# VH-VL binders against q9h9l3, part 158

Target 1, 176 residues: q9h9l3
Amino acid sequence: PRKMVAIDCEMVGTGPKGHVSSLARCSIVNYNGDVLYDEYILPPCHIVDYRTRWSGIRKQHMVNATPFKIARGQILKILTGKIVVGHAIHNDFKALQYFHPKSLTRDTSHIPPLNRKADCPENATMSLKHLTKKLLNRDIQVGKSGHSSVEDAQATMELYKLVEVEWEEHLARNPP
Key: E = the ipSAE of ESMFold2; O = the ipSAE of OpenDDE; V2 = 0.75 times the mean of E and O plus 0.25 times the DockQ between their complexes.

## First folded at step 10 (VH-VL)

Design i40 (framework fv_fezakinumab; at its last look DockQ between E and O 0.81; V2 from the best seeds 0.00; counts 0 for: pae E 6.0 > 2)
Fold by ESMFold2-Fast, scan of step 10:
Structure i40 (fold): chain C 176 residues (1-176), chain A 123 residues (1-123), chain B 111 residues (1-111)
Amino acid sequence: as target 1 above (176 residues)
Amino acid sequence: QVQLVQSGAEVKKPGASVKVSCKASGYTFTSYYMHWVRQAPGQGLEWVGWINPYSGDTFYAQKFRGRVTMTRDTSISTAYMELSRLRSDDTAVYYCARSGTYYYDEGPRFDPWGRGTLVTVSS
Amino acid sequence: QAVLTQPPSVSGAPGQRVTISCTGSSSDIGLGYDVHWYQQLPGTAPKLLIYDNSNRPSGVPDRFSGSKSGTSASLAITGLQAEDEADYYCQSYDSSLEGWVFGGGTQLTVL
C-alpha cells in the first residue's frame, strides 16, 4: 500500500506584470493532518507581486527563506511514491516544476462524489473554502491577511477522507 | 493546424556551439512545454530538456547540464536550443516536440514533433 | 544506455499480430507514470502512436493498441501491413532522473 499526503502551496507573482506564479510557501501534511513540511521558499526570480491577500506572503517571510532548488528537492523526496492529495493540485505541481504520476494524484477540485455530497454539480470546480464549509462545517481562509497553506492542506486531506473508500474503488475499476 | 518548423542542417567543428530554432504555429505557444530530443545516426531517442515558454523556466537532463541552454522568443513563437563545446558524439538529429504541462491540459506526451535538424560535428 | 528496455527487433508477415514489450523499473513505469509510444518511419520524425498507456490520437488505426502492467508496457499491432515497417519507441517519465526516458527502440520488419 502507498502512503498518502496532502499538499498546498502559496505562490507569488514574478515575471512581466507579475503574471508568472512562483512557489513561495509549501505545506505538506500526513493522513492524520500532522505537518511533515512547512517552509517559506525564495523564488529564483524577482518578486513583482506578493499577492498577499491570497498567499499570506510578505517581504519579511522571504528573509532566510529556503532557496527554491533546495526546497524543491526536500519536497519531492516527501512526495515521491506517495498518493498526493491537493485542491487544483496541477497549480502546485506547475509551481514545483514537478510531474507526479496521474494514478497517484487526487485532486479534490475534480472528484465528482465530493461535489455531489456538497450539493454542487458533479463536473463543477468548487473552491476549497466552499467545500470545506459545506462538508466539514468549517471556515478556512478567514480574514484579509492571506491563506494558511497548513490549514488548506489539512482541510484538503479531511475532504478527501470523506470520499476515499468510494473514490479509490472507482479508480481501481476505472484507472486514470 | 499545429506545426513545428525547425532550422536547417548545421556543420560544426569540435569546440564550437550550435543554436537550433523551432518555430511553433497553430496553437497558443505559451500554453505548452517545448522539449528537445536528439537521435545520433542509427541510435535511439535521447531527451535533452524542456522549456516552459510562458515563464522561461527550463529543466535539462543531467548529461547536458552546463552545455545546453534553452530559450524562447514569445513575440515570434520560437524556441531555441544552444549546445556548446561540441564533440563528435554530439552528431545527431535534434528534434523539438510539444507537450502538455499536466493532466488537465494535454498531458506530458510529445505531439507534434518538428522534422529535425541534423547537426554534424566533425574536423 | 536506454533507460527502458525494448527488444531490438521484431518481425512478422502481413496480416499477423506482433507485440513489442517495454520494461521499466520502480522509478518510472513501476511508480505509476504513463507510457507513450512513437512510430518512426525511415527518414522521418517520430509520430505519436499511443498515449497514456492505451489511447490513440486521431488518425491512428485501431490495429494499434497499448497496455501497461506493473513495471512493463506493450504495444500490439494486429493485421500487420507493409507500411507498418518502422522503428517503435516507448517513453515514460523517470522520477530519479527527473526527466523523460525512452526505450532503445524496436525495428519492425514486415517480411
Scores: ipSAE 0.764, ipTM 0.892, lowest interface PAE 1.0, mean pLDDT 92
Fold by ESMFold2, look of step 11:
Structure i40 (fold): chain C 176 residues (1-176), chain A 123 residues (1-123), chain B 111 residues (1-111)
Amino acid sequence: as target 1 above (176 residues)
Amino acid sequence: QVQLVQSGAEVKKPGASVKVSCKASGYTFTSYYMHWVRQAPGQGLEWVGWINPYSGDTFYAQKFRGRVTMTRDTSISTAYMELSRLRSDDTAVYYCARSGTYYYDEGPRFDPWGRGTLVTVSS
Amino acid sequence: QAVLTQPPSVSGAPGQRVTISCTGSSSDIGLGYDVHWYQQLPGTAPKLLIYDNSNRPSGVPDRFSGSKSGTSASLAITGLQAEDEADYYCQSYDSSLEGWVFGGGTQLTVL
């Protein structure tokens, strides 16, 4: 069994004018794409903007959602000691209020070899949707009903596998 | 310039509560965590917890859960720490300190620190 | 009980080099979390000295340096000056405690 997982989170708007991003769903998959965790999460603050078009979060999802503090504990048990793969993963860690070691973090939005495979500039920040379409021939985040964090986490793991050998060797030579 | 200005020294009896303030200036108060760290006389540093001033979210070290409450007032850029059911071993200087919220940007390093607030718990 | 282990004291003469160690565990430094160092002059608040293992904030002279390897970190001070007499603390994050952790502190005496 591999010691690598992929994570994706969906956020809602809290705080003034709904500009703060608060965690409302988190999905974690293993190396093979099997779901290890998938929960709707109740933010401790009033939700101002569900951001449903992008987040997929609706008011009914919050009725029985896991409180943030409990969900965070469950998620951290899964992440500790593992290589964690994500896309623009700093937003996910910020929403989790969690500090994963840099040496165990992989961010598919910042991997030059992955951009090269997609025929994109090495330093460009490419969307998950774009990379997935170009490199996996899959459409994700289809329609206006919002993203699926399970689908997005699975896509993120598949993308990382395309460059895993090259990138792990690069990181061994160039530790963060 | 970035500053954290703390409230003055307090003398309390065992069983009482104390509320210490920390006023921030020179940066965007809601963009950074505020931590509280204490130092008993002649002893080392002990982390108490943090507050996210934007959301009001808090996280407390296990030793203090049930006795500490951290709050803030964003209109005056001020964080507060209240410690209840005081004991003589709570006598310490209580510091506030700023940190970033995401490891890759400004990370969990503490900079700056307040000058500290002495809380003395004595009969 | 300090989570990170530092020697209680070190000493050196002016102009000499001293090193202060900071030893953690597999749940903090050993898990890959960065180490930060603070200088505390008598009667004052701690001040950030080294961050992210080896970076110096503005105003900290290059005679202060830091490193990390395995479960340990080290602060080195070269060209020791009388003004360096202070307490020094290392700090990291510990996943098992879910919190920030400090060393017990090292009192540096300039002879």
Scores: ipSAE 0.155, ipTM 0.722, lowest interface PAE 6.0, mean pLDDT 89
Fold by OpenDDE, look of step 11:
Structure i40 (fold): chain C 176 residues (1-176), chain A 123 residues (1-123), chain B 111 residues (1-111)
Amino acid sequence: as target 1 above (176 residues)
Amino acid sequence: QVQLVQSGAEVKKPGASVKVSCKASGYTFTSYYMHWVRQAPGQGLEWVGWINPYSGDTFYAQKFRGRVTMTRDTSISTAYMELSRLRSDDTAVYYCARSGTYYYDEGPRFDPWGRGTLVTVSS
Amino acid sequence: QAVLTQPPSVSGAPGQRVTISCTGSSSDIGLGYDVHWYQQLPGTAPKLLIYDNSNRPSGVPDRFSGSKSGTSASLAITGLQAEDEADYYCQSYDSSLEGWVFGGGTQLTVL
């Protein structure tokens, strides 16, 4: 079986009025929650909005941040060939400007059995924070300091593990 | 309707540079990646690279790194591909082609394509 | 040159079924990346024919179908028509090259 990793990215605002979402941090954990990657990343464009309230990113984090292209290469090496788990993961891949095989992608924001388990509508898009609280009885993304991408990646992996068997069987019968 | 209108044919000498343009219309230019693909006469398709018109980030095929530069002007929804140090084997029709940015849109499939720009490199 | 391997040519009579293979490797199709197919009529730009292995864009007849298995993909054309005479290219992404790749192209001749 393929190795499984979970990813979570934080983005800052660049470009006009900070509307461009640029990768500023990426965290990757393995199946056991061990951190494989956790780096601040320097966008190629000037940061207009750090979005600190949500991203947790501050100006000081960018001082020695890894240039985007370099970080992207490092991250892709980790992701390649693996089943990648994330929440609303299309945002992460978009920020990475990367395409991971659909058959190797798991998005916890689009897993009906997971929502069912959390007593949520199966086809609704629930937040990672909500699912984590409901199913893991754990509070994440608390306070005003911003999110921890490591914490979010770990939570995402743990959530997926709750439905892994069922979902993998479903995907085997219904490949994307 | 979605259209990609490319600049006209170019004739260049070896060592020169060529800059091909691709003007997009009928869709939000910055919401899709723009790819460049070339086809030598009687040969197959070869991917050159792509640009994110939103961020300006570029990614080139290894073969062309150091010799190709992709840019865009969002104000006129136009993408550009410049190839320098031209040689005879760069003679080809160069296509621009649109793709999505993630799997929930059009993804990495190329649609539509420009009509192509013939670039001839000869002494 | 081309990373994906296609037969250089295939032929068939009108009404027949033809198949074009696209063979990749463990770093592209075999890695799980989807395959797209393009039709290029003589003197024209390529046109998307099949996307994500087996999906048809609007306007593409159901005579065209795609499949993928292992490290290979296949384009099938049933009820072959004269207008189907063209070059066909498969496309995928190669992780080792960090870029999109095309097959060498297959020239389809309708006899």
Scores: ipSAE 0.847, ipTM 0.925, lowest interface PAE 0.6, mean pLDDT 95
OpenDDE, second read of step 10: ipSAE 0.603; ipTM 0.868
ESMFold2 (binder alone), look of step 11: mean pLDDT 91; pTM 0.936

Design i41 (framework fv_fezakinumab; at its last look DockQ between E and O 0.56; V2 from the best seeds 0.00; counts 0 for: pae E 5.8 > 2)
Fold by OpenDDE, second read of step 10:
Structure i41 (fold): chain C 176 residues (1-176), chain A 123 residues (1-123), chain B 111 residues (1-111)
Amino acid sequence: as target 1 above (176 residues)
Amino acid sequence: QVQLVQSGAEVKKPGASVKVSCKASGYTFTSYYMHWVRQAPGQGLEWVGWINPYSGDTFYAQKFRGRVTMTRDTSISTAYMELSRLRSDDTAVYYCARSGTYYYDTGPRFDPWGRGTLVTVSS
Amino acid sequence: QAVLTQPPSVSGAPGQRVTISCTGSSSDIGLGYDVHWYQQLPGTAPKLLIYDNSNRPSGVPDRFSGSKSGTSASLAITGLQAEDEADYYCQSYDSSLEGWVFGGGTQLTVL
């Protein structure tokens, strides 16, 4: 079986009016929740909106942040060949401007058995916060300091583990 | 309808630079990546690189790094590819092609393509 | 030179079935990346023929089909017609090169 990692990214606003979402932090954990990567990332464009209440990113975090292209290379090296788990993971990959194979991607926001386990509609898109509370009895993304991408990545991995066997069997029968 | 209109044929001498344009219409220019692909006479397709018109970020094939520059002007929905230090083996038809930003849109398939721009490099 | 391997040429008579293979490696098709196919008629730009291994864009006849298995993909054309004479290219992504890659192209001749 392939190695599995979970990823979570934080984005800041760049471009006109800060509408462009640019990668500002990326966290990657292994199957056991150990941190493999956690870096602040410097976008190539001027940051207009740090989106701190959500992203947890502050100006001070960008002082020694890793340039985007360098960070991207480091991240891709970790992800290549692995099953990548994330929540609404298309946002992370889009921010990375990266395509991961669909067959190696696991999006916990689109796993019906996970929603069912949480007594949610199978076809609904539930937040990571909600699923984590319902299924892991853990509060994440609390306070006003913003999100922790490490915490979110770990929660995502733990959620996936709850349905891993069932979902992997489903995917084997129904490859994307 | 989605269209990619490219600039006209170019004739250049070795060592010179060429800049090809690709004007997009019929869709939101900044919502899709723009790729450049070239084809030497009688040869196959070769990917040169891509640009994210939204952010301006570029990614080039290793072969062309240091020699190719991709830019865009969002105000006129136009992408540009500039190739410098031209050599005879750079003679090719250069295509621009659109792709999605992830699988939830049109993904990495190239559609549509421009009609191509012939660049001839000869002494 | 092309990363993906295609036969240089294939031929068939009208009405026949032809198949074009596309062989990759563990860093592209074998890694799980989807394959797309393009048709290039003489003197024209490439046109998307098959995407995501087996899907047809609107306007593409159902006599064109694609499949993928392991490190290889295949394009099948049934009921071969004269207008099918063209070059066909497969495409995927190579993680080792960090870029999109094409096959060498296959020239299809209708006899």
Scores: ipSAE 0.901, ipTM 0.943, lowest interface PAE 0.5, mean pLDDT 95
Fold by ESMFold2, look of step 11:
Structure i41 (fold): chain C 176 residues (1-176), chain A 123 residues (1-123), chain B 111 residues (1-111)
Amino acid sequence: as target 1 above (176 residues)
Amino acid sequence: QVQLVQSGAEVKKPGASVKVSCKASGYTFTSYYMHWVRQAPGQGLEWVGWINPYSGDTFYAQKFRGRVTMTRDTSISTAYMELSRLRSDDTAVYYCARSGTYYYDTGPRFDPWGRGTLVTVSS
Amino acid sequence: QAVLTQPPSVSGAPGQRVTISCTGSSSDIGLGYDVHWYQQLPGTAPKLLIYDNSNRPSGVPDRFSGSKSGTSASLAITGLQAEDEADYYCQSYDSSLEGWVFGGGTQLTVL
């Protein structure tokens, strides 16, 4: 049986006018929600917009942040060979410049049974905040101080557990 | 119609450099990685590297590091591959190829391919 | 050299079924990465034939099919026709190389 982890990342703005999203924090939790990795990451490009209201990233976090290349290596060691759960996870993989096997990827933004439990349209892309409020009776990402990638990764894992048996059986019958 | 149009054949001597172009049309150039793949006469396909046309970031197969440079010009939707210090065994057809959608793929597929640019290296 | 292993050649008579194997390792196909197949007619660029192990792009006849199991994949061609005479390549991604990898190619001859 494969081990399962959940990942969430926070991005800052780089490039012209800060429009490129670059990795500045990554958190990984195990099945029980224990933190396996949580680091601030220094992008290889100049940071134009910290996006603090959403990212929670401030200049002081970058002073001792792990350089992107090193952090990427650490993160990929954790992800390799595991089922990885995330929310809109393609953005996280894009920021990591990483391709994870489709058969080992679980995206809580696109699981029809999860949407059904939340009384949402089965094919709609639902926010993590909405699903967590509806299904776990918990408010995440509150206030204007930014998101916590640890909190978001933990919420993502708990959401997946609500449909894990059903969804894993579905995927076994219908390999991606 | 999605299309990749490559520059014409090149003949070079050992030690020279070559720069091959690949002009994209029919899709948003900056939305997908561009790859370069080569094929020596009578032989198989060999991946050279990729460029992200949006950021300009590149990644090269280990065999080519130090000799290959990939660039792009987003204003004309064109990718470039330059290979330096050419040897006779660099004689090959060089293809550009767009990666497929990667969001739910384990590794992107190549579609479409350019028609290839023959680079001949001989003394 | 090729990272994925294919037989160098396969042959069949018109109307028959042939298969082409593609064997990888624990860092590519065996890690769960998908396999794609390309057809290369003589003198032309490769063309996508099968993607994501078993899916056919629009315009590819249903006599072409693919599968994947363990560290290997297979391309099957039924109802073999003269126009199928070509080279066939499998392709995947290898995590240890952080790169795209191809099979060595299989030359299909229609007898």
Scores: ipSAE 0.181, ipTM 0.730, lowest interface PAE 5.8, mean pLDDT 89
Fold by ESMFold2-Fast, scan of step 10:
Structure i41 (fold): chain C 176 residues (1-176), chain A 123 residues (1-123), chain B 111 residues (1-111)
Amino acid sequence: as target 1 above (176 residues)
Amino acid sequence: QVQLVQSGAEVKKPGASVKVSCKASGYTFTSYYMHWVRQAPGQGLEWVGWINPYSGDTFYAQKFRGRVTMTRDTSISTAYMELSRLRSDDTAVYYCARSGTYYYDTGPRFDPWGRGTLVTVSS
Amino acid sequence: QAVLTQPPSVSGAPGQRVTISCTGSSSDIGLGYDVHWYQQLPGTAPKLLIYDNSNRPSGVPDRFSGSKSGTSASLAITGLQAEDEADYYCQSYDSSLEGWVFGGGTQLTVL
């Protein structure tokens, strides 16, 4: 009975030498892959490194971007009380400065049955790109102009759906 | 071993500021959040706020906003909590405590704790 | 005031079982956040006793156990010993306050 959503965030570099990851875009999709949220987000600190090759973020996207505090409030309203799926989702939650309940969190980078289906070691951390290619026969994160967080969130939801029944049964027997 | 060592007891007058330190050892200082929790004599535990030593980001409980400032010095693995405009009811033992940032590491539970710093506010 | 509700005191004789309750709301425990328990001996810092509802750190005897259901959590101590005399605090995270919250504490007396 709990609704499920998938999230993917893009971060830019702020702070000394651009080493701090600050939220610059967030995409959230529902169970069927429909977009619930997709906004560019303005960090409160000066952007040192757009990390465009990975993030797809450029200076032009910041012109009318939603300020961090406002975007965070909107995002948290969507996530609160739902099962949230992501890939290496701890990075997204850190960028949001948000603590989601462990019992309602699903991380496709740490689901042993998913790795098993991909013929990968169960305890390895595999990239979203690799798992999507192996299990869904789709190429994501293609090209050199950066990733689409919408595409990544959709792929993440589809990957989770491949193991949903067995993983939810596992979690019911072995609560996190 | 993982250890948090706090600065010694402080006696302050009302209106003054106090700055308590917490030196971490035995782990990567920037990989964990640092929390501050206080306990007035004979009372319960009250969360003050956290700092992310990697980014310097902070979040404070509403009661302390405008009076508390948390900082860190990564070169000496030390976190600081400064409380300004002290009142007699700020008299308490102030603890630092480590938490993970997410459930894959130590999680958001507080472990270890420093031994506490007694701050007495009296005229 | 404390956000999570605990009884102020509980008592038992050596060898008995005691239970300490911790009641939250729909914005913390009821929303799915984990509950942690801390033991505080007189004059000392709190020590982690139970984490993530029911897990024990190394060195904590199996006489201590935790559980969680709905908006509440419980700490059970079996085979009560004199050395268990201490204050016990539950802790969780509250989404409305966006911060960590503690129970008011329960003083355990071993009679």
Scores: ipSAE 0.727, ipTM 0.881, lowest interface PAE 1.1, mean pLDDT 91
ESMFold2 (binder alone), look of step 11: mean pLDDT 90; pTM 0.924
OpenDDE, look of step 11: ipSAE 0.848; ipTM 0.925

